# Miniprotein binders against q56419: the designs that were tried, part 99

Target 1, 326 residues: q56419
Amino acid sequence: MEGRTLEEVQEEVFKRHGVLVPKKELEDLAKALEEAGLLLTEKVEARLKEEEEKLKRERPMRLAGLSYPEGEREARAFLEAFRASYPGEGEEARVLLMPHLEPSRVPEVYGAALAALEKTPPPERIYLVGVAHRPLKEKAAALPVPFQTPFGPALPDLPALQALDALLPFELFNTPLAFREEHSLELPLFFLKGRFPEARVLPLLVARRSPELGEALKVVLRDFPGLLVLAVDLSHVGPRFGDTPLTRTLAEEARRRDLGFLERLAEGEPEAALAFLGANPTRIDGVEVVASLLPLLRERKGKVLAHRLDLEAPTLSAVGAGTLVL
Key: E = the ipSAE of ESMFold2; O = the ipSAE of OpenDDE; V2 = 0.75 times the mean of E and O plus 0.25 times the DockQ between their complexes.

## First folded at step 10 (miniprotein)

Design t2 (at its last look DockQ between E and O 0.57; V2 from the best seeds 0.00; counts 0 for: pae E 3.8 > 1.5, SAP 71.41 > 70)
Fold by OpenDDE base, look of step 10:
Order: C-alpha cells, then sequence, then structure tokens
Structure t2 (fold): chain B 326 residues (1-326), chain A 107 residues (1-107)
C-alpha cells in the first residue's frame, strides 16, 4: 500500500463497491483502528475482563450527565418536562413501543410514552427489549443484574429471567459486555424506572431475529405477567447512514415507511408490518425486535401516539422515532 | 509508562464515547470523545509514537465526520494520512483514504 494515491484508492473502491464507500467498510476500518490504536494489548483484554466482572454485580449508568441528569431531583424535573412536551393524553399499554434515540432529539415522542405510562397500572415487571448495537454471541441476550438509574437501581426479575432462559435453545445470559454501554436499554429504562420505581426489569437485547424468543416470552408472560416494552428507533436516512443528504422525497419515504410500519403494528398485523418494509431501504432499527416478538404482537389493537423524523442538521441526516401502545 | 497508560485510558474511553455518540445520536457525546482524543494526541506527540499519533488523528477525523464537520474531518484525515504514509502504517492509510474519499463524495 505504500505509495497509493487517493485516486487509486477511489478507483479500487469504485471497482469493488461502486460509488459509495460502504459504511460497513468504514466501520470495519474504524474497528481496526480502534483495535490497533488500543493495541489490543494484554491490557485492553484485562480491562475488558475487569469490566465484565463488574457487570456480574451491576450495570452502572453510562449516559448520566450526558443524555439525562444524574441527580434524582433533576431527573424528576427532566421527566416532567418531557411529559409536558407531549400535549395529548396516553392510553393504557400492555405493549409499549418507544424510541431509544437521544431523548433531546425527540422529546414529544418520549413524552407520549410517559403519557401512556400514566394510564398504565404499575406492572410487577417490565420486559425491556432493546436493540444490540454491538455483536452478541447469540441472537438475543439478557443481563441479570441491577441497572443503575437516578431513581435507584432497576432490579432484575431473576425468576422470570430464569424461566425465559430455560425455554430458549441458547444461553440467554451471554455477552455481558454488550450491555455495558447499550443506550437502547439505558435511555428507555430512565423513563420506565422514573414512572414505575418498584417494577422489576428484564433487560433484553436482540441482535438478530429470534422467533424462539417470542414464543418463549409468550409462555413466560403467562406465569410472570408484565409490561412489554420495545425500545426501537425507526428509519435512519441521510449521509450518516449511507444515503444522499435528506431531501423532501427521502423524508417522505422515511415517514411513509415509519408510519406504515407503526400503523400495521397498531392493527395487530406485525407480519404485514415487516412485509411492508421489504428490504428495509430506510433502515428501520426495530425490525429484528419486532420479528422476534411476533407472537406477542399478533392481533393486538393499539394506537400510534407520536411520530417524528428528526433532522440532524450538521449531517443532513434524519432518524425516525415513534410511540405505539398495544 | 504512566503516559502510555494514560494514553490507552483516554483512547479507549474516547472510542467508547465515539461509538456511543454515533449510535445514540447525541452530538455532545461526540464532542466529549473529541476532547479525549485531543488529549491522547498530545500524549502521543510527546512520547514520539507515530502509530498512536496517526491512529488518534484518524479517530478525530472520524469523530468530526460524524459531527458533520467536514472541514475538520478532512484536516485530521490528511494529517493522519501524511504520518501514516511516512511511517508505513497501512491500516491508517486505508482508513484515511477511504474517509477522504467519502468526504469528497459528500462535497
Amino acid sequence: as target 1 above (326 residues)
Amino acid sequence: TEEERRFEELFIEAWELLFLGYESGNPEILRQAIELFKEALEIAKRTGDPEREAAVLAALALAYYELGDKEEARKYAREALRIAEEKGIEYVIWFAELLLFELERLG
């Protein structure tokens, strides 16, 4: 590679991948850069091992002071402000679909979730299903430890988690390091713990669609009833995600796909919702979660409470977020 | 050494923040990552480790790219590329070239 010009690289990239540098290649190179820069030395491995050992006891807050306040008083004010950002009333939820995007980007969508929670009797337990943004050893995973929040620790429901593990063809308690910084659990959990301080939690991550997860959860929910929460985002469009800058046409397509997906879920037709997306060209985040939970979503009627396609102006990219109750 | 340890700590934390900021969509997290990378960069310069220097520069380029600051992204990518070419750091060369290509494509 010594002496290659940008033009030569461009040509090679063009030949191999066409006009677009695949985001995946940048990600792979970024990972290589991370690994090389970290000199995945015995030291990094030792640190990761230490972090993994800590995660056997508790999952500390990672986003406190970044995405939400660390202090309880300030955190309560934060919740109130987010609730106030949604002018409507909620509905009772047995299943809640809500975002995990940075809360400040879509406050009214989180507000709608809070509105729904206000109309929901306090559950004994919350099945919180997020999206794995890091690889898992299995299709899905759980971390059976307390998750720290400004409102105190969210305690795991160990009996329910064990019941779930027993019904799965793989070890549920895998890849603890994937939970360390997973915002798809931490962010929604802030709102959930704030509203339901006494509820136990089952923190679950999905990396790939697992029909077995949905079937197992359906059985577990009979003996261990609770609120099911899908913490998922919707469309991801624009340059950050490999598209051209956001245009009216692209935004309309993203909204159409987001709303079409949510509306079909609201009608109790999750298979139709997935089919509607096809190849998922706008990269709806929650498809693997929904695909895993089909048995729990079928025939449930509900309502879309909020939707937003939020523009990130500096990158001319946008992310969809929605709140759905079933 | 203590400086090497500090570099590693900063670099790890900065990358974690970079990833988290990217995935969560919080630009403030990306800004924090940048500050940590800048501190790491100064250490790399003081210790005279061109590989670490080039790697941090490339990471900074990526962070600025994710923030939508194309100008700073290009600046750091070019600097990363320069050092990497001088020292034969192939993975940084590839990364910087690809990032510069993407930045050119986006205008």
Scores: ipSAE 0.607, ipTM 0.832, lowest interface PAE 0.9, mean pLDDT 90
Fold by ESMFold2, look of step 11:
Structure t2 (fold): chain B 326 residues (1-326), chain A 107 residues (1-107)
Amino acid sequence: as target 1 above (326 residues)
Amino acid sequence: TEEERRFEELFIEAWELLFLGYESGNPEILRQAIELFKEALEIAKRTGDPEREAAVLAALALAYYELGDKEEARKYAREALRIAEEKGIEYVIWFAELLLFELERLG
């Protein structure tokens, strides 16, 4: 918590005794703990600067061997297993919403995305829009470098990225270090690169809603057509996210919120989808991305292919994931 | 020293895995982070660095909390707090007290 002492934050928590401590305060203290640990010596600070410079040239795999196999042959088999987890047929997507949750938790949801990609002509480029999990210097960011995958590097579409940067009221290439650990790009990219090995990528992150991003992307897509992918998760409920322990009632509400949100998007009504969520009581992750991209979602009808609210029994928490084609 | 360098490498990697495991929702990554933090803890104990020891104990408490292992989380938070109070490490004191409060509230 910049600008506040630890004592000041502690006093606010004590004042709120008898109410659940907001997840925000725990996150702020965890960031302070990480910062203190990483900045204990000048060696750690120098290492972070070195890592930032490396990210200006390429983004290496961080989840190989953890969320997906590192070897190409094993990665191909992995991809096929996910497709097999979804027995249905896809539909052609001009816009695809897919999750970034750990793939093994929602295999049929990723399988549904693969089914949609089977029906989708190979695009020249993919606009991959994820959710920033580290702070960005601006509302949104991109990293214009190759992203490594088991299927080879996903090359950036530099002309399209430069065109996008030129239309924004802020520098698009603003926070390289935020991409180092960003699974919301890496996990969907594994599936996208596996299916479209020749497509270039615009790897984009949204931290906070940016109407300017959506307007700029609408312009850029006219000159640089491609597949738009919203790599977002849905409800986040339970103690891991600042709630009381998950109840059947909370889980059912989260499912209803997820599906109601997706169905309104599928009707081409993104403003209605956002209005349906109100204060977003189940913390649907996709809200800031959808709110940024309204001009690209209006009047596009489509179909919800899959949804799961996946329970984390040990944490008494759950995360929703879905696949939507427009 | 070589041992100091190894601690720093382990701590950085473990925090990266903790972040990745928490945000991606992958408990196996969280468990890997815990293993690296435990190795870092042994180095901090051997080298007699109480701030590093307390910080790693607090990180372990957080990792177990994110996994839903309340007993291990309490164990590490209490030990972190003990060292931090003795040595005046304010950010660890606050973190450990907040985490223990959350664990008690959630039962």
Scores: ipSAE 0.386, ipTM 0.752, lowest interface PAE 3.8, mean pLDDT 86
ESMFold2, look of step 10: ipSAE 0.129; ipTM 0.626
ESMFold2 (binder alone), look of step 10: mean pLDDT 87; pTM 0.880
ESMFold2 (binder alone), look of step 11: mean pLDDT 87; pTM 0.880
OpenDDE base, look of step 11: ipSAE 0.604; ipTM 0.831

Design t20 (at its last look DockQ between E and O 0.28; V2 from the best seeds 0.00; counts 0 for: pae E 19.9 > 1.5)
Fold by OpenDDE base, look of step 10:
Structure t20 (fold): chain B 326 residues (1-326), chain A 107 residues (1-107)
Amino acid sequence: as target 1 above (326 residues)
Amino acid sequence: TEEERRFEELFIEAWELLFLAYEAGNPEILRQAIELFKEALEIAKRTGDPEREAAVLARLALAYYELGDKEEARKYAREALRIAEEKGILYVIWFAEELLFELERLG
């Protein structure tokens, strides 16, 4: 088969992602390479179709044995160790902001989340809102299937998901393939399922700010009460993200942005938190999630339990993570 | 063929892992992805498929970059570029050039 021209690849990437290639950012290059790779063979496309069909039934673990233990016994020990890494006590959460970064990088931040969950009565359902690192067909999406965990499947709350879909101006159940490898749901879900084994889950992804999502969820939460979890990371700085190597100045700026964002959220001022970031020069991951959930975050006061800017030494880059209870 | 099937399996799995590692920031996942890509690379070489070879090399370059191994990243990017230029594989040429440029920018 005559190899596609660069222009054809660019057009296809644009059509799929809504962005023009080349972008100077390495992440965009990686995504472009992914799309180009998918174009290499009809076989890759066929496999993706098969994976999409499987996702109609369940979402399998992808990070078991890599980011967390696959076995239940070992997984429980893992949870206990992470809890032990946070020396403080938690508070009851109605809204929990927690990271989705590799757990081993920020153990005490996940430990703080577990501490908060210890003080939280078992919810009937968990609204788990992650970040879409892959493009979605709509601003937000849900996958209404069981998510596998070492503690058994996290079962979807289908009635609540259907109620949410009915209130949105777009189809909520879109882009199932975006969930296949989405760690922003899988990693926090490990901790949540381990603590609340009987809770139903609403696995949600946000790609772009959707005020409609927040308004719809506000209505749904009245009839279907539960714990709201924002699984978001904070600043992304350094060479992996297009910056110079981490310096004291860059780290201080990242921390300032992270803490300033979290503190304003803790005061019940989510609009002020977003305004504080401006153009978001340190690339706080959770901006679109927070912007989508403004109606649920307004006037809720809480506490920042933990924060870390974690250095990835090999790349001289750093990622911020935090735990906030509202 | 069985080799082609095996290549596709390895390639897709390795890429999925690479992407996960990139987003989650887990070097162990990156190492696993690299091993799978290396196996895929050997298959591509044996089957004489330069497009598959170049595609794997480009992804290996990216994986090593994400590990912070700039030397290996440059090595694989240059090899990817060489094959891609010889065979007219435009998307790999573009990617390899951009990655090499980024590697130069970062020193």
Scores: ipSAE 0.289, ipTM 0.686, lowest interface PAE 2.1, mean pLDDT 88
Fold by ESMFold2, look of step 10:
Structure t20 (fold): chain B 326 residues (1-326), chain A 107 residues (1-107)
Amino acid sequence: as target 1 above (326 residues)
Amino acid sequence: TEEERRFEELFIEAWELLFLAYEAGNPEILRQAIELFKEALEIAKRTGDPEREAAVLARLALAYYELGDKEEARKYAREALRIAEEKGILYVIWFAEELLFELERLG
């Protein structure tokens, strides 16, 4: 069972596939594997410990050759193809909201992010805030190591990370393994590193809303200016996410909620954006990140550059993605 | 041995890719996991290790099940079960039977 609890497995399956597997079925499977003498479980656990030790030095690419090219030349061509997928012009961003959905599904949304980066002076550092898909020991976490990319390592901004850690009521560097598979950092980072090869990075994950993170980041950003990136997806609707099959009505509701959320953020009103979602019936992914970062989003006006509700015909489901500059 | 180390490296990497595929929702990651499991399977066959062979076959069945390829999933699950029943590899028997039960429910 590779060190995961049944609740972690249940939560992850529901989060990713929209199916809530009853705890009893998971318990029966786990017992059967244990009773059968699952020799390889111990080797998986040993490998995860080895990976944790490696993650204390660097975070390797996990999606190269799958979501983006591994080779540097191909990766540069890939960036240009994505930029070409968005025919518009960007605007300078001090805060950028961009997706972490599979890039080939929403090429113009990532292209819009690239267009914004073209208008953005190269920052000294990027505060990259993703969504934790594995449990964290605290509400938020960072990993202060180089993240490998086809464009070279994205180096951590250690002074800024140390300043942030010092301002939090919990240890910021708390869950290295949560970063091993975290696509909400890796996918946006590919685009960011490709455009800002000299920028250092603060790779941050939010598991649960953390007002203290936002307050601390407001202080740190004052002393360590940089680009703030919210790497979040929007609505998640359909059977993968626990709904009935996607209908036109559900898709239109998801679009309306996505755009209403983004528009309120673009007006500098993040509390209104959260209130607009209410119980978040279309499961907009970015809520916990936005709720954490309120002090950094208030009164920042901007523009929605792109949005798509990506239809997954095989799963009868959809995921929303958007690009917002503030 | 070197072949046993290679098998373990392939098996662990493929297993981790399978979990990454769950998180990313990307079938290409599943296909990469399948290719690594297939390489591990060839090593298990060459080294004559039926427990490793059955374990890999069970994992291939699971990977194809997640990919939505019911025919391949069924094929590998049956092959895993055949070896596991012959050699008395209980955890593979249970795993393969559970997966075949799920696949029969789906038609």
Scores: ipSAE 0.000, ipTM 0.157, lowest interface PAE 19.9, mean pLDDT 84
ESMFold2 (binder alone), look of step 10: mean pLDDT 84; pTM 0.840

Design t21 (at its last look DockQ between E and O 0.56; V2 from the best seeds 0.00; counts 0 for: pae E 5.0 > 1.5, SAP 82.858 > 70)
Fold by ESMFold2, look of step 10:
Structure t21 (fold): chain B 326 residues (1-326), chain A 107 residues (1-107)
Amino acid sequence: as target 1 above (326 residues)
Amino acid sequence: TEEERRFEELFIEAWELLFLGYESGNPEILKEAIRLFEEALKIARELGDHEREAAVLAALALAYYELGDKEKAKEYAEKALEIAKEKGILYVIWFAELLLFELERLG
């Protein structure tokens, strides 16, 4: 393998060892090892089927004691500390964009979301739209079960979920296992349930843009009004994400892309926000959710309350997070 | 056996935490995944199961790589590779060599 390019080395190792040639990304390597690891224990697949059946009844906390406290009293104090980390005032939200990045990394961004919720009349229900980090069988999915939180179960709005399912050209309740470890719902839900303990939830995931989802949600929201929450992160830049090491220039570009995206959304121009990103060179993960929800975002003006591009020093990479009210 | 079942449970949980820690960007979750993989490693060694041992060492290498600890990632990848080459565990050889290649490129 001496004197070869990286791709030649990877292909030669694959040919010698029988492993699929990855796309040269660490995520592809992790997927290949996971698939190989699962093949070691066929009993793992049987256990996952059992877990799938349990998820049809409830979704337990996965991050209690890791990202937030398990006990209700401690969880309440945790919320207060996050609100305090944002010195500004919020505004009433009809639509809220907030992150799903680890809360301790962007405390003032979550604090800004809490400030917005402080100004928001308690909704009957929350449409919580996250980003699927595991494959879905369809473009989008929901899980119509209670999600456990330190503040008690977040109960599903079954009539609204059933109405949504009936309007879609695909089965909405399609991939229970994808919700098992999905932090893009669990982390924002902690804050939402803590502020609105009586609100029901529609826990939704988007894997690939679905214009049908947005059109259906516009109809459902008319009959089942509530708070729409886009639980998305922004730029992902640096070597962990396939870039050169983070420089001031790359960081400035990522911030510019994040803020330009958010400001265009704040002007009620979601198509312009997507067009601004083009091929999405800084990998803003909110694009698939925004592209799905265009009918709900058009003509809604608002304000960017907070933004941070958070440095991951050990990986020389960064992730952007923001709070937008519409 | 009961020990094999315990290994499977730890491996699944650790792998899920590795995914969660990487995707959520929480290094403490990555450290918890490492702790569970280390427990699984002890079980694999008690069983004399070299394939399970090599697979867990490869997973530990990945966990440290995602945590940004290149030295530990290299050490575990080399350990996984040594066992995998001796025992002919091809998918671990592929993964470990590719990870070591990536670590050299990033250095």
Scores: ipSAE 0.273, ipTM 0.694, lowest interface PAE 5.0, mean pLDDT 86
Fold by OpenDDE base, look of step 10:
Structure t21 (fold): chain B 326 residues (1-326), chain A 107 residues (1-107)
Amino acid sequence: as target 1 above (326 residues)
Amino acid sequence: TEEERRFEELFIEAWELLFLGYESGNPEILKEAIRLFEEALKIARELGDHEREAAVLAALALAYYELGDKEKAKEYAEKALEIAKEKGILYVIWFAELLLFELERLG
């Protein structure tokens, strides 16, 4: 990527005297800093290549010991505690929307997901659709390898993945490095594997809305039935995301957007849910996933089991999380 | 050299954790990133590599910013900027100046 010239950055900084550096610019600069720091290392490309080769065999845990326990016994206790944090009962899910935010921030929302899974017959396979926080070469991608968990490896459903690839106008098996650190798959997979140890998994990432993905999955699900899981967060508001510090008004708006989105999904109106968000001023991250899966969400009625707007006090920012069953 | 290799390993891992901590919203991951950057910083200083030093300082500034520690973020950004200006490290200058600007805006 041709590095932005000093002049372009200066012009942007100069033109924006007094304007919020968009989060995107800070992210771009952070990326540039990372790349520059990495470019200082002749071996980064070699290392990335080695990591890519490893990802042909398996995807190791990255968040074990950080977000969840590494040991199986401790991991089971972790699951039980999260389930206990939700006092309600779940419902059978054909489609489960759940968060991928740090579990400790929204335990009852993950607890609600576990409650739903308790009422769900063990699926043969789980279609796990996460959000790509790194760029993909295509609109969506899959990694057809075992994902390590404290409960053993989550094995891919290769026949179903191949069937999906065959129906897509692009190569599904792209950008393996995007999966290496992707928490939007790893975190929900912990809970899913813990509940359904024998289920195969289709780990999917969406970077940009792909109507083709939803249509293809609709066909694949006929021959390869399973549980569809949308691992998505909701609103992102506050300074970390380019807003002012969280206020009552901002929090109310975030909640309104989150709940309005989830409720319309629960009514089987995913297009209405997207339309309700408009320009998505509170930055619901699940928009591209939902937009990709419209054919699978239409006319399905369900229930919102949990919602939380979680405050990160040090940054006065907040992230929305929800659990929805369809 | 072995030291350069170790620096690279630490730096890459720290950035991965910084990104992951930012995206996941887990402050413990950010703290681990900071720990690794601090180790990398030590190596850079031992090597006398001002470019690597400035880059790590800038990364630390960002990590502390993401943790909500504006004071430390500012401190590290200023240190990064000082070295970068002295040595003509443009990308670090830009990053540090931008971060300092953002810190002033939020303050």
Scores: ipSAE 0.465, ipTM 0.774, lowest interface PAE 1.3, mean pLDDT 89
ESMFold2 (binder alone), look of step 10: mean pLDDT 87; pTM 0.876

Design t22 (at its last look DockQ between E and O 0.03; V2 from the best seeds 0.00; counts 0 for: pae E 17.2 > 1.5, SAP 77.147 > 70, placed apart)
Fold by OpenDDE base, look of step 10:
Structure t22 (fold): chain B 326 residues (1-326), chain A 107 residues (1-107)
Amino acid sequence: as target 1 above (326 residues)
Amino acid sequence: TEEERRFEELFIEAWELLFLGYESGNPEILKEAIRLFEEALKIARELGDHLREAAVLARLALAYYELGDKEKAKEYAEKALEIAKELGILYVIWEAEELLFELERLG
């Protein structure tokens, strides 16, 4: 890539492949590989194109054997152990907020989600809304293909996805490569598919707040009822996220913001929850998702089932996770 | 060559895992990224490709940093920087210097 800026490469990849690779990711990969004398652009482009073509058929497991067991038997035992980690009983959920953090870090929070799912009648479909950790072409996206799980494929609800696309001012089916490694969908989907094997899924990602998404989903949910799942994490504090090492004061602030956010959601006041965070100095992950789904969260009262601020000791950083039912 | 192809495959996969490990907060993913980078590093050295070597070393430094191993992060960053300065690889110089600076700031 003699003489092209990373922005030009990003733009070229975007223009050629319709994928907005994070500038930093492209920069890092393109620079690392360009510096490695790898004509990265062509090979990366070829690989990305191949992966994109595969994603037209199915989304394979990426985290099997890393975050959860690949085998069905072991996966069922995994679910049972996580459920056992939460000593309480769940409540019926129409809306479930749950984490997408590495499950082993916050087992009881996932356990609380499973407890809620036990009290929830099997839905016909699950609207699974995750956080885009990679750039999207649009504010939100969907991937209308089967997602592989140890329990078999999670099949898309194509009629509901098409109905949603028809109501959005942008193309919903954009940036398929953003789904390839997106853990904010894969991790919660493991638990959801394990509990509701027959439910169809609408895998959705939010990159930026989209009020249109919430309004469109509100309409779609009338004709296509189902469980709404917000797969979001809470505060991200410490050196990994640009802060000083975790202190008591920083941890207390993170917890206060997490719980204050969740409690206001539990009261059916999602706008108040967002306002409470202000500039979001502790970097609550789920802000853009909640901001997009306001019409679906308003006036719904519920309960916070679990919360944890999990310390990553090696980096002296912490991530908040919670489970909320509405 | 087949070795160069294998290097590229390993490097890309390792880098994807590094990003995923960072975002997901799973240290096992970071460890797998490190494993693949170490294999890539071996290939680069066998090829005598100092450019690829420096690039991998810089990524290893970052991976260990994200894993919280500051000592290894520093070691790999210094090695990357040494090779990169010798070869005039500006990006690796920048990345290694930035990481070393951050390590000093936190230390």
Scores: ipSAE 0.126, ipTM 0.591, lowest interface PAE 2.8, mean pLDDT 87
Fold by ESMFold2, look of step 10:
Structure t22 (fold): chain B 326 residues (1-326), chain A 107 residues (1-107)
Amino acid sequence: as target 1 above (326 residues)
Amino acid sequence: TEEERRFEELFIEAWELLFLGYESGNPEILKEAIRLFEEALKIARELGDHLREAAVLARLALAYYELGDKEKAKEYAEKALEIAKELGILYVIWEAEELLFELERLG
């Protein structure tokens, strides 16, 4: 953290975790660390160990009161407001792609996801696959514990998780701390749990392309049917993400990349969708997840329900979000 | 309800116009986005829906900022910030705080 401005640290936390930590909190932390004179101490190590032990029992809400209301009644109203943001009808999803961007920035995109869930028979379980914003010890990970939500705990599907772990060439339950602040699971889960309160969850993260994960999930889904959710964002463009300033040309390119990617997925052609992105010049967030899950996406046709490239005026940057049903 | 559907139609259309106006640099498109957001804001207030109100206020602040109306941008950002702090919406808080910071820096 030393040697970087607080703005740079704030940006890095956002890029990696999708959470904006207020500057005051960063300033307070930086002062505390400097006064202690140590980056790693017994106190810091003990704190992380304690947090890891808590995560072996449950994953608490980190964004309640920040990204969505903590109380169930208020959370229910919040959920309905998002559905109202999308005037269209959904379609049944066997696979749902939805964002993990801050919900208030793309309300109609989350609303489209809710519209799809309305048309989807309540699943026994949800395979929720997000993007790891902290390093994992392996290419992918799961956390087999209840995830707290305002609608009650999202209980893990332990038999399905164990079956998945048994099929992988690496230990699936490998990085509990990576889940502590992982918004790519928490934000979509709020919407999913609100619509499917009885569904159990397989909370999964992908850090790097894992073809073995997709093959294993295809097997597990046959024995443990459920809804597959890809919780991914699309283009990240502009100075916040290392680009030139956001221009009409850059925004048009980002939209073209987002839509071309989604449309090829909707045609059941995930390899073509990845090939279309090439070097991924607009930094579409979902590439590693899609690349891992190819066996589950091939030949599944569907529809893009919504897309927006959301402007971040203070940073002259934008993030794309979309809703796709397959 | 019918009012909730009307709100969403206005909000979505206004949001699309905001991006188009920003991309093109065309102030007439930004003004139309603002008009639609203001209609949506009126509906949110009639509904007593503070969540919808905060969302619209945040977008109005951005729209006025892009139009170059610093006084209105500040007004809406401060209103959005107050509601977002009460509701605990971190991203709205951040957007409003960053916009207010940019308005102060640019003078």
Scores: ipSAE 0.000, ipTM 0.161, lowest interface PAE 17.2, mean pLDDT 84
ESMFold2 (binder alone), look of step 10: mean pLDDT 84; pTM 0.829

